VHH binders against Protein AAR2 homolog. Designs and how they scored, part 30

Target 1, 357 residues: Protein AAR2 homolog, of Caenorhabditis elegans (q09305)
Amino acid sequence: MGGALPPEIVDYMYRNGAFLLFLGFPQASEFGIDYKSWKTGEKFMGLKMIPPGVHFVYCSIKSAPRIGFFHNFKAGEILVKKWNTESETFEDEEVPTDQISEKKRQLKNMDSSLAPYPYENYRSWYGLTDFITADTVERIHPILGRITSQAELVSLETEFMENAEKEHKDSHFRNRVDRENPVRTRFTDQHGLPIMKIREGYEIRFQDIPPLTVSQNRVGIEYSDRLYRLLRALGGDWKQLLAEMQIAFVCFLQGQVFEGFEQWKRIIHLMSCCPNSLGSEKELFMSFIRVLFFQLKECPTDFFVDIVSRDNFLTTTLSMLFANVRDSAHAGDDLKKKTAQFKQYLTNQFKWDFNCD
Below, E stands for the ipSAE of ESMFold2; O stands for the ipSAE of OpenDDE; V2 stands for 0.75 times the mean of E and O plus 0.25 times the DockQ between their complexes.

## First folded at step 11 (VHH; framework vhh_7yz9_2)

Design r5 (from q3 with S53R; at its last look DockQ between E and O 0.01; V2 from the best seeds 0.00; counts 0 for: pae E 20.7 > 2, off the site)
Fold by OpenDDE, look of step 11:
Structure r5 (fold): chain B 357 residues (1-357), chain A 121 residues (1-121)
Amino acid sequence: as target 1 above (357 residues)
Amino acid sequence: QWQLVESGGGLVQAGGSLRLSCTASGFTFSSYHMGWYRQTAGNEREWVAFISRGGSTYYADSVEGRFTISRDNAKNTVYLQMNSLKPEDTAVYYCAAGDSWFYDESEMDYWGQGTPVTVSS
């Protein structure tokens, strides 16, 4: 099991640690960063010694849904958030450049009210997020709002009306049924209920996976074309695909966002059905196996049970992956070995059967 | 079969410089982090330098500022430029590859046979 971080790295992180001030955060509430959460006391004002890099901060007031955000902390950065009791969310508080020195002084006085970053969990966090970059966060993070399991929903009708109002600022476009507009545009489902969606700007911006172009004559499942299209959409950087996989997993694991789980599954499924890409994208697949292995290995037992209980997805999908890699003439020996080890691990650990052929 | 082959070791005077090379084969080099370790007779192997697959570099305190680790993925080669060498740097230097972000010896998957470096007073 992963030994402690090298002392040199710890020291570096300590010296270059960032701060998160969370002003007005309620007591007896859940506050978390990365792989650790705790209940806050009366004196809680934030965190200290946050290592530079991408972190996931989350909180839950009483029994409310968890809300969180990703942030790429810079060395020595002071990030200030303010809890808004009315909106039940946190807001950004900008610290003017001229006040940074004063804030630093204040931090010294607030040291007892700042919780240290839990470095005992950093290894796990790092392993789970090592492909995530600032660019990834910028790309995927909601423009508005926060990462939450209960995103603000809006009816399509409301959205339509709001958009219409924005476009017609000058026109008293009152979505009023009048003689000229006798029929109100309604968006309802088959049951007559309003169609609800996540409000624009509040959605996690996962990359859409291209749809399958069913060529009737293809023997077997081959999604390499889809993979390449996806990679192109990600700017040709396969690392961003894995970064997205990691973000999706964190959103699910720590954010309790179901969409994270769905995206995670979509990515795994796609990757498992690309036998023709195993040679050409060998780096991606090597790293993919590593990422997935680590995710499953580091996943809390309870969480894992939940994942498995929800869907026989992993066994079926990974069976395809294992078969594809085994039978591939293009897969390198290292990939075959790694995949075989992974398969063996899962078999031993979870008693899964992957003999789907 | 995977292989790591170190080269560049030898005898050098204190204050001198050496450049070690390690060439990898039989695995996807770009997918692995690379590290240099050293071992003296009767002592445990110690970590010297680490370079991530992304190019981030880390050094032991004892060599910080004197040694530079780099990699060329096109050549499947990792380098260790050693400047301002000291007698204390005398050791067998080993190249290692791992896909873990941790540079603990136990986390490395592949090891070279080592190249001896002797720094004379």
Scores: ipSAE 0.081, ipTM 0.551, lowest interface PAE 2.5, mean pLDDT 86
Fold by ESMFold2, look of step 11:
Structure r5 (fold): chain B 357 residues (1-357), chain A 121 residues (1-121)
Amino acid sequence: as target 1 above (357 residues)
Amino acid sequence: QWQLVESGGGLVQAGGSLRLSCTASGFTFSSYHMGWYRQTAGNEREWVAFISRGGSTYYADSVEGRFTISRDNAKNTVYLQMNSLKPEDTAVYYCAAGDSWFYDESEMDYWGQGTPVTVSS
């Protein structure tokens, strides 16, 4: 980190920025916010001077996978999280209204235990998250768990038995079993291993991409109906689709969560295969190109080369997008120009060949 | 332009004591956190002790109770009092300064040249 902020700016941010109290977190561990992480000291208790808006906070004990959460901070907010050493995660602690004044007094007394937000990275962070709102975070964030590559898995059989036990408690006169038509539920895969899934309530609540309809009478690849159904599921708000694309990318880049990478790819693939929507959804597609450009520009080079570009997904998928826009009779000239400029950027920066031999 | 200069290293018998000093110039000492690190041959540097600009102190488990870090802002100097020294404390000791509240090596802006400490059995 570079030089200190001017004292006047520090005082302004202390008075108007948000606080995160992160109580009981172990020393000599990784703690981070947005683009920056550190190894914690013994008396670390949290962050101060956090600018209002969406941030991603994460940590890692020794070599454990990162765990984290998104939060939309309000000006002057005091967010309290307690570390639970047994479960190795944070738990929320509410600050009752009648205790806010006491907490603010405590914050003044613990200033040496609070790290300031690293403002050097804020512009880049805003560019990665500018479509994300408080509603976006609340809708997508796991209900029970945190964002982590360590999935909370359960077997289908275990979850089925837990649900059956719950249903039995709710109905005394429903204990009858139909012995003539017993239910056969498959709990193992073709190799005899238990079928595993993420435990209910622990998944990142990404919107499902609607499936193709079997009777779509269109020539070639065309996913516009899937796009429209997805937009309807998002309340008709196309900005929430881009917000989800941004959350998915941050979950992958900073949270190291593979599910985020898969959702990011699903959204890019969907958007690249909607030739009939290029006229009517111009603002969505223009914004999509900007969002994707910025994500690729901000991606660390080694991370991009080793992980993001490994399977040719982007070159194959974006080749379809570029061809669809180029060949569209209804796409506007500004979308065609922006797409051509984006293609040129990718070709120059990454040496990709979108018309490979 | 800036400097951190360590002194006070040397040879000492096990169970003995040494006091390291590190004098700063070319930056506003009182605005910086200070730390001590050590490196044995063939290994990466490890953190030893940290003192915030406000005077809060932190220690690695291997030295807690034996080492004491302190600072004198009037003299632009940070100290490491090392007591009950063991052969395992043999290393080159470095002082460092940073404006981050964390003590990771990447967060330190200025480094000294190091002072060798040898603890004989």
Scores: ipSAE 0.000, ipTM 0.121, lowest interface PAE 20.7, mean pLDDT 80
ESMFold2 (binder alone), look of step 11: mean pLDDT 86; pTM 0.866

Design r6 (from q3 with S53Y; at its last look DockQ between E and O 0.83; V2 from the best seeds 0.00; counts 0 for: pae E 2.5 > 2)
Fold by ESMFold2, look of step 11:
Structure r6 (fold): chain B 357 residues (1-357), chain A 121 residues (1-121)
Amino acid sequence: as target 1 above (357 residues)
Amino acid sequence: QWQLVESGGGLVQAGGSLRLSCTASGFTFSSYHMGWYRQTAGNEREWVAFISYGGSTYYADSVEGRFTISRDNAKNTVYLQMNSLKPEDTAVYYCAAGDSWFYDESEMDYWGQGTPVTVSS
């Protein structure tokens, strides 16, 4: 891990880094942060020397699917999670102000049980997350539950019944019957199985991509209006779009959550179909190419071959991006050069052929 | 100078049993978790079992119920009792010791030279 750093750097990180206490977590189970995971030993009670900023922490008991969370660590912060063996998940523990000094004493006595953050991976992690902010995490992270492939599901019928009960509790008694417009809701799919959805509050709150308007289809593939509406929904902050692309990728790569892959693809597709925006949104598109380049560069080879590259999505979608930039009257020379370099990289690294799209 | 020395390997018919031993010297044995790994030619080393310094035991799915790891701190020795052996258990078996927060192969401090085990049909 980061034990190879110069002593004065290690001492600085020990004093200024954050702590994660991960208490009661079973031995011989998976625990990880960012790009690194381990099988926990008897000594393990958490991490020390965590660099300030956004990190993804995850775990799995035995061979169960991972559960995880994003957290924006402040310098010197002490984050405490306690494992609940009955529910097989971790619970937050707030450190009340009057208990901070006791926790600091516990840290001193626990030092040998706290593993250092794996700093050899930090540069790669920063490159995959550098647009993500605390506000990004707050907006996207599930209100309830954790980042996991174990979707918390409820049947459509069960949700309907629960909502009816909530409305009954909140309303004054007033009984009106509309015999002319009875409501019928279908609770089963075409195979007779219950229709299932993610329980409210447990979904990862990715931004919806605005739908097409009719005028956008009449001139061929042009999604610039969708992009501008999305940017307005993000408060005009294009960096938050790239932050979401980064968090979606981490949710998929490390959290093993397929919805992250779906959102990642939606963003790439949108960005690849905006020829009229290539001039006015130059910094967004140049940053988009950098973000995507780094994601593809850092993706493990077997993960990439087995999952990311199989659906023809990247070759098809990036062929559109490359053609749009090449042919644009709006794109500047620096964007054209950057996309040509990116295209060359993908051709050389993955042997993809974008000339036959 | 530390040392881990495995013994007890050999040729056994399927369904048979073997007991592997690993004797440690040159470090404080009772402060280390101990593990067994196995490897066939051309493949990555595979985890088999761990025993913590406190005596808790953990097993890979492929051997659970058939193998038992134990330790004798007075003799600085860890054992692997292998019962109901199958031809796929054929490998070189390695003893390892670690004092890390983690049991991963990369976190082990000391390794033995290995003892071969062959299970015939």
Scores: ipSAE 0.390, ipTM 0.737, lowest interface PAE 2.5, mean pLDDT 83
Fold by OpenDDE, look of step 11:
Structure r6 (fold): chain B 357 residues (1-357), chain A 121 residues (1-121)
Amino acid sequence: as target 1 above (357 residues)
Amino acid sequence: QWQLVESGGGLVQAGGSLRLSCTASGFTFSSYHMGWYRQTAGNEREWVAFISYGGSTYYADSVEGRFTISRDNAKNTVYLQMNSLKPEDTAVYYCAAGDSWFYDESEMDYWGQGTPVTVSS
């Protein structure tokens, strides 16, 4: 129902919506927010009427990798970003509190250069991110840099050297190959290549899923212990697990970040292998099914094909989930029904076979 | 009523040149960015070049260095100089105008009827 928002809502959003101003953003470049992206024109200087809440902004200059960030917009907030041509990224420009009024005045003058938030996609965005909170964003978002498919890599050797220099500002202990120290500490892999890692502070800070504890005696795949450990690590709030699942999905879908997809799969796999938790964590599982259903339903067809083509992961993993729920003595009737409906939907929509022969 | 009329299409040999013209009427031409698109039978329309209302030019990678887009606001006309033409450039070429914040095809307000360009090997 892509219908024009009622005038009253438009007026409300105009008055209470947030602003995103981009300074020096290149033309003919990809700019996106949430579920929609565009190629920017000369007139484009930012967005207006952004609804309060968590949004994902992303851009790509020419053939460069997509970069983005999450932001929790407040009502009436003015976020100013400046494009840095040299670094090919956005820089934050702080607006002092005493200048906000003046800035608002300026924005009025710039109204013709501000594109409205695409509300036709807001429902979809809301559905994809309804568990994500400001705290979630703060926890997961890189401390430095942006969400990008091409993270800055540094060699362990470089990192080691930089750290050594920081610690020994006074001591010439430069791991410099000199006559006295002919051997440089090198970190290489088995092939002699430098070991590379994401630079500290630039990584997406997904929660680590606890490893399997080799309990010798358990017949079958049971990860309930891992789930509980994970929940504890998340402060005992199961909603944060789903929030992370949603962030991971957005990072993959809109951010084109492979790590997002990996984390998404890890979470789904874990949740699918916890038959002993189906009763005790009913609300989590009910919501999990909802979140996953919505993600699969709302994703573009081409994206879905990519998800499915990359790995028979979904069919295999979900088969386990369906079987576990079906066979569980602890799962409530409501969970069984919801899961059965979800299974049927996937079978009908994608012609997937979940019957573990 | 607004109108965009393309001209200059035709048959040309590989390596040859053509100049397309698009004349606008019925809207404030100088306030619009102009673009060229092309479409082959059975394929989706693809972006070729844009020129902003301020005169900034942008090209698809496939035509960069060979094609030049320009505009004459006094004549309400946008041009596409096509040099070093290749058989792969064979398509119907469309002129488009828009005044929105974006250059997306869906954001164009006005479209021409198209002019055919055929590049023979």
Scores: ipSAE 0.718, ipTM 0.874, lowest interface PAE 0.5, mean pLDDT 89
ESMFold2 (binder alone), look of step 11: mean pLDDT 85; pTM 0.862

Design r7 (from q3 with F50Y E64K; at its last look DockQ between E and O 0.80; V2 from the best seeds 0.00; counts 0 for: pae E 6.8 > 2)
Fold by OpenDDE, look of step 11:
Structure r7 (fold): chain B 357 residues (1-357), chain A 121 residues (1-121)
Amino acid sequence: as target 1 above (357 residues)
Amino acid sequence: QWQLVESGGGLVQAGGSLRLSCTASGFTFSSYHMGWYRQTAGNEREWVAYISSGGSTYYADSVKGRFTISRDNAKNTVYLQMNSLKPEDTAVYYCAAGDSWFYDESEMDYWGQGTPVTVSS
């Protein structure tokens, strides 16, 4: 029962909540924050009463792909975005520190145009993102651009040319195809099409999962070494792994970014194939089960169906996890119990069969 | 008590035209955004058109170029001119009013009872 927040809390949030202004935001467009999205009317100019912490803001103009960003809001922060019609994205507008007070006054005058943060969804959002920190966002968020399903692509040829121009600013290196130099280095695929990649700086910077080292002698699937390498890459903080899992999930769920789904699956798969780590990394696995349980529980039914229909990935991968935990001599009773409960939940809720006969 | 009353629905042949009206009472009509929605049996209600309190108009892609939403504040009435009707336009059409920042169905404050529109092939 997402009961109305007590008036005292509302007042507190009004006073201490952050603001997000969107200047020139197109009408009849999708605007979303965290777990809720709307179609914007004439009155909409942004949000008020945003609780401090990491949020995900996203929008879609008409039928365009979603573009979004993560932001760690501070108490009382005023974040101003300006819509750019030409680039079809939003840009940051900096508010100088000395103008913050004046801006706050202006916000009071704009109060009727600011929608309140949807607190009815905050619990769900918090549960989905509780491991995500400002550092996580800084690490994973694209340096340039936004979280989007349609990343800016550049041909390898273009990139090559741009780099050459940068390197040879002083030298007449006319990599221009002229009569004297008719051969241009082209990067094409087997079909003769330009090879495209995400432009540097625009990629979501998920942590690469270390590749499998083919140890010839290991009977069975054991990825503990990969897990430890990954943890080391994350500074030895296992919470950052779960944070990344959560960001990946949000990118997929709200951002509609397929790469988010892929990273999410990679992490789950890795975690499901580490029987030798179940004892040594107990806290990670306990929290992992919690995070995954919450993600699956809070997912809209339609979304869940999409996830399941696209890949028998979850049933297969989780079967491995369940078996590994069950059969582990190192897994504690608490982990075994939690995993068994999780298995039972999935069996009851989705009628999945995890018994690899 | 607030009220929205739709009228103008009926049977029309494909390619024909129909004009729906919705008359509001019990609230300050000029301050509200007005919208038309439609619903078919067994399906979810879908947004059709929206007109802001300021007079800005917006349309779903499915009706763009064929439907026109307008309002007369003096009469507390919103209209939906439907041209080039298709069988796919067959639905119960609902008028809604809202004063929110958004015009999603869930953000509308008042709803009419609906008027049926049937487009025959």
Scores: ipSAE 0.241, ipTM 0.604, lowest interface PAE 1.0, mean pLDDT 87
Fold by ESMFold2, look of step 11:
Structure r7 (fold): chain B 357 residues (1-357), chain A 121 residues (1-121)
Amino acid sequence: as target 1 above (357 residues)
Amino acid sequence: QWQLVESGGGLVQAGGSLRLSCTASGFTFSSYHMGWYRQTAGNEREWVAYISSGGSTYYADSVKGRFTISRDNAKNTVYLQMNSLKPEDTAVYYCAAGDSWFYDESEMDYWGQGTPVTVSS
């Protein structure tokens, strides 16, 4: 729904748009990109006219949990994924260089089976993802799995046995297991249930938030040392912190992955508790406010009542941010103005009270 | 130019049957996917059944085993046979046609004006 696209935008997307071939995916199942999802029809074989840049593609069969991935599309790129009905996931299919011309001919014959990217949401999507780069995706994306709430779990006992088997195969003189003297390892919790963890390679590789350190001159809540150490872990590139905040948000909003919500909250909390950094990290904090503004603008109101705001995290945490910026001798006038405008926006739109909660 | 005209709605007792028809003109019917949607008072329109141009059928869980969608390309008509009707099936039923990659209601090109169905207890 919406008005017709301007001719210049349509022409640009026709010349520069990428393709996603999503082969073998069942009808009457969910497929989506960025903000939009649909139930697939008989004709669906993928998307065309995808703007260059980072997108989040996802799907679900039979109302199963979504499975998705981030990809940084290059202009004119042809990305091919093939659905595997036995494993209920998709796999990459390489297009050999000598087959590119034939693939382009196939795209022409398949044009009626390729849905156009839903451009009406593109500018908003770019605002939610503009710090994410190909390198960001490579660093954070699971090595083996996909973005999904369906975690690949393994018991500590199973992992122990797999590691022991691997070590046994790596030693040529180890033909005998000493069953009479097993290694003492705890495999159950205090309730007798198996202790579980995410299998290596399947986790979303969010950056760990450094623990608190002792500071000689710190008064009140002050996490600038944690922020500094985090930025160093990111190669000194503050844009990568905001890129991770953007990936975490998309993982939760579109990927329905709770770990994304937890990382998003951890980053907001850290950024809200750094009063001594508000001057020296001006561009980071100005950009953080803009990123958070776009993220909260895209959340439905019931989302905050039911999920995001139930524990008062956001109102409590942002109250700290607003007070720290207001009272800072280090923050410039432009940052103070932007945070005041943001506070007023949230008060008006969500009826949040940052002064008397 | 194009037209979708529903018929066959009315009043029926619970447990009864009703057959809806939707006749198309002004487009190549055999190339289109056809669907039925319904809307109850105070609620959003919901999908009921779908038949592809190739004849594959799909149903909402609430109507599986009771409703049957079919098409007759020679008559440019799609049907919805509704058996074992319940009071909660009371709604205005809409016929829709799409030549899109998705069968969501936002992706349907053509809509009928609707035919009311009332199921009395």
Scores: ipSAE 0.055, ipTM 0.480, lowest interface PAE 6.8, mean pLDDT 82
ESMFold2 (binder alone), look of step 11: mean pLDDT 84; pTM 0.845

## First folded at step 12 (VHH; framework vhh_7yz9_2)

Design s1 (from r4 with H33Y; at its last look DockQ between E and O 0.01; V2 from the best seeds 0.00; counts 0 for: pae E 2.8 > 2, off the site)
Fold by OpenDDE, look of step 12:
Structure s1 (fold): chain B 357 residues (1-357), chain A 121 residues (1-121)
Amino acid sequence: as target 1 above (357 residues)
Amino acid sequence: QWQLVESGGGLVQAGGSLRLSCTASGFTFSSYYMGWYRQTAGNEREWVAFISNSGSTYYADSVEGRFTISRDNAKNTVYLQMNSLKPEDTAVYYCAAGDSWFYDESEMDYWGQGTPVTVSS
């Protein structure tokens, strides 16, 4: 019980913390918030004393994919979700403003069914998400659906057909290949398989970062132009880039979303290949090292092993980063020092070799 | 003082059956969900089965269809009927009680001392 709120703060957090009701969620299922997940019991109906700010809630039943959502909780907010057994997802239940008081009364009656936010993990969560803002969530969160470990895929053909139907609502456009319409538009890959994509509205709206080829991970590569383009796309706010990095990491770590991992890698790779920006974007790089350090430090060992085993991109890309910072005429002494310390930490902790031969 | 006392463990041949019992004292039994865990030497404790206050039952995949958890609130006792036992079921079996929102091992409030079950080939 070591991470319990001090008694003196409990009352405060009860009054000022947010509530999450998760109604109808099946027992013996996984439910999580931020850095902690549980197997739900009979008494579980939600959480209380959620600190205001951005949180990530996720759940899974049996062997079903993990689903979740980001939410910026406000002080005293009551968020209500209802589990739909048929669709195996959660639905929003709106609480009208005029009913909030009544709902709060109800919460008192439900107190025994509400688990406290796990504050023992709050520091870790905060460290992992300190750049994430409400705006970040709004920007990146899927418009429709939720954060899901299994993407909602649709074939291009299906999408095309659906769109055609929408456009021809008046014309009884039968998507049926008939004698009058013998040509079926097919979208297939080189193997004849349908080309699949994430259905529109269900995608995590990461910034577009073109993948960098591993073969290009040589000393001398300069992608500062791409970084600046990205920063411009983010309204010139470099903190939003790190916020996205953090969201991507959470999506991967807690959401089990592969796309999160991919975006995370793209960001790291890009950041590692911008020697000309090390001076002009000093604050970004200083914070980047901090964010990455914390992510790697706080990552469960097993999870980290999985990351490393899947791709050696970290060793390769970080080698580039370390070399670029070391050899940079633009990098300040503070950045060089911090980077050197980070390199040493990784070397000591993971026995990685960052010598770019 | 609260106590959970397991019984019914022993040696059984593969394909055989055992019935474990766990008797609780010192707390309001009916207010707690009850669970069975098992642990083998050198391995982590693993969840086997849970029964809620209302009598809902849940099982690990490894024992589903073979084991049955039940409770008698009048006797403050939880049972684990183990059928079709396999050598892989060999472990020390622990009874646990919890009143938390979660069925996690870390959320259990009371633990028994365990009863050994050995399934021979």
Scores: ipSAE 0.679, ipTM 0.857, lowest interface PAE 0.5, mean pLDDT 89
Fold by ESMFold2, look of step 12:
Structure s1 (fold): chain B 357 residues (1-357), chain A 121 residues (1-121)
Amino acid sequence: as target 1 above (357 residues)
Amino acid sequence: QWQLVESGGGLVQAGGSLRLSCTASGFTFSSYYMGWYRQTAGNEREWVAFISNSGSTYYADSVEGRFTISRDNAKNTVYLQMNSLKPEDTAVYYCAAGDSWFYDESEMDYWGQGTPVTVSS
């Protein structure tokens, strides 16, 4: 049995809640926001009472892969998306400023066609997205397309030919052949299959993790230089690293996008291998442990067992983190205590043994 | 409208026992982690005991072996059984609830108003 919303929360959401109109979306299909999805009814027109902030909205026709987007809702905002049945995707529709009041009146008449935001999930969702800002979404979201496992792939040959055609039409003709230094473009892999890549503009724009620079006489694993270079690429804002970790997790868990899982793993591995940064970056590491805790806590059990825990990544990688914190002269008592509490959680919840490492 | 209400505090002689209770309302008790904390005048609030949503328990060194935390999800209640009480256990005891395994006082979302415990020598 679900619980009634507390009166103060209901009043807040009534005054400050945003709307999403999702027009023309087929019935008997999946539509969702954050942690909750529904099978749509014949009268479904969208959502009401959406708390201000970042949310992930997604849908799926039949058993097709989900398509979704992040949006930072402003208080009272009316966001309109129109479903295109032929392309099986949605398009933005602008609401002019001078029509907002009339649109809000129309929304009152549509109340029975609008599903309320699922209050029971809001605390959990906020905890999984609290570092994400509107600027984070704008930086990472694909320029073209949506967040989906339906990758917009092209062969390397097709992209090469399309780029050559665009240059011919859009700019000065150039001689592209040099007989003294011919360049052969390879369009197939070692098995004779076309080399495939994501079409430009459709990728989720995750930050690259800087490469490790090998140095002589260095002993052990130490990625603090990589961490520093990554933080510089993020404008010196360590919160943006955690925001990316949160987006990556949501892209994987709710958007079902494998690249999100890979980026999530890359960030965890980097953070687990920075023993020299444990003092100077205390707040980042304290917050990282907290972010990871909530991600694991909210991960559905069957999804976790089947996918997240399969390859020993977390146990191996977090063993390094725990050893680095335990052995660090730089780490303060509060980081050591929080790390010990996190290890205690993992042992209790998942029966992982970190003491043999 | 979320609240935690402690009861069971009072005056007791050293070596004695007390049982504190904390009843929750206005949130989903079974999904929250619960803790007991205590504070003496002019000092920071200190953690005493923690119990997970699944019943796993942990204690501060100063009370381990003497105090027992438990929960009854059907009654939305967490308990602290305090045995072999010492004068240094004199404090105001607070019940708290949070949604994380981190049980520093700053990690707890909801707090009771406290129940005083005085242990006489």
Scores: ipSAE 0.426, ipTM 0.801, lowest interface PAE 2.8, mean pLDDT 83
ESMFold2 (binder alone), look of step 12: mean pLDDT 82; pTM 0.834

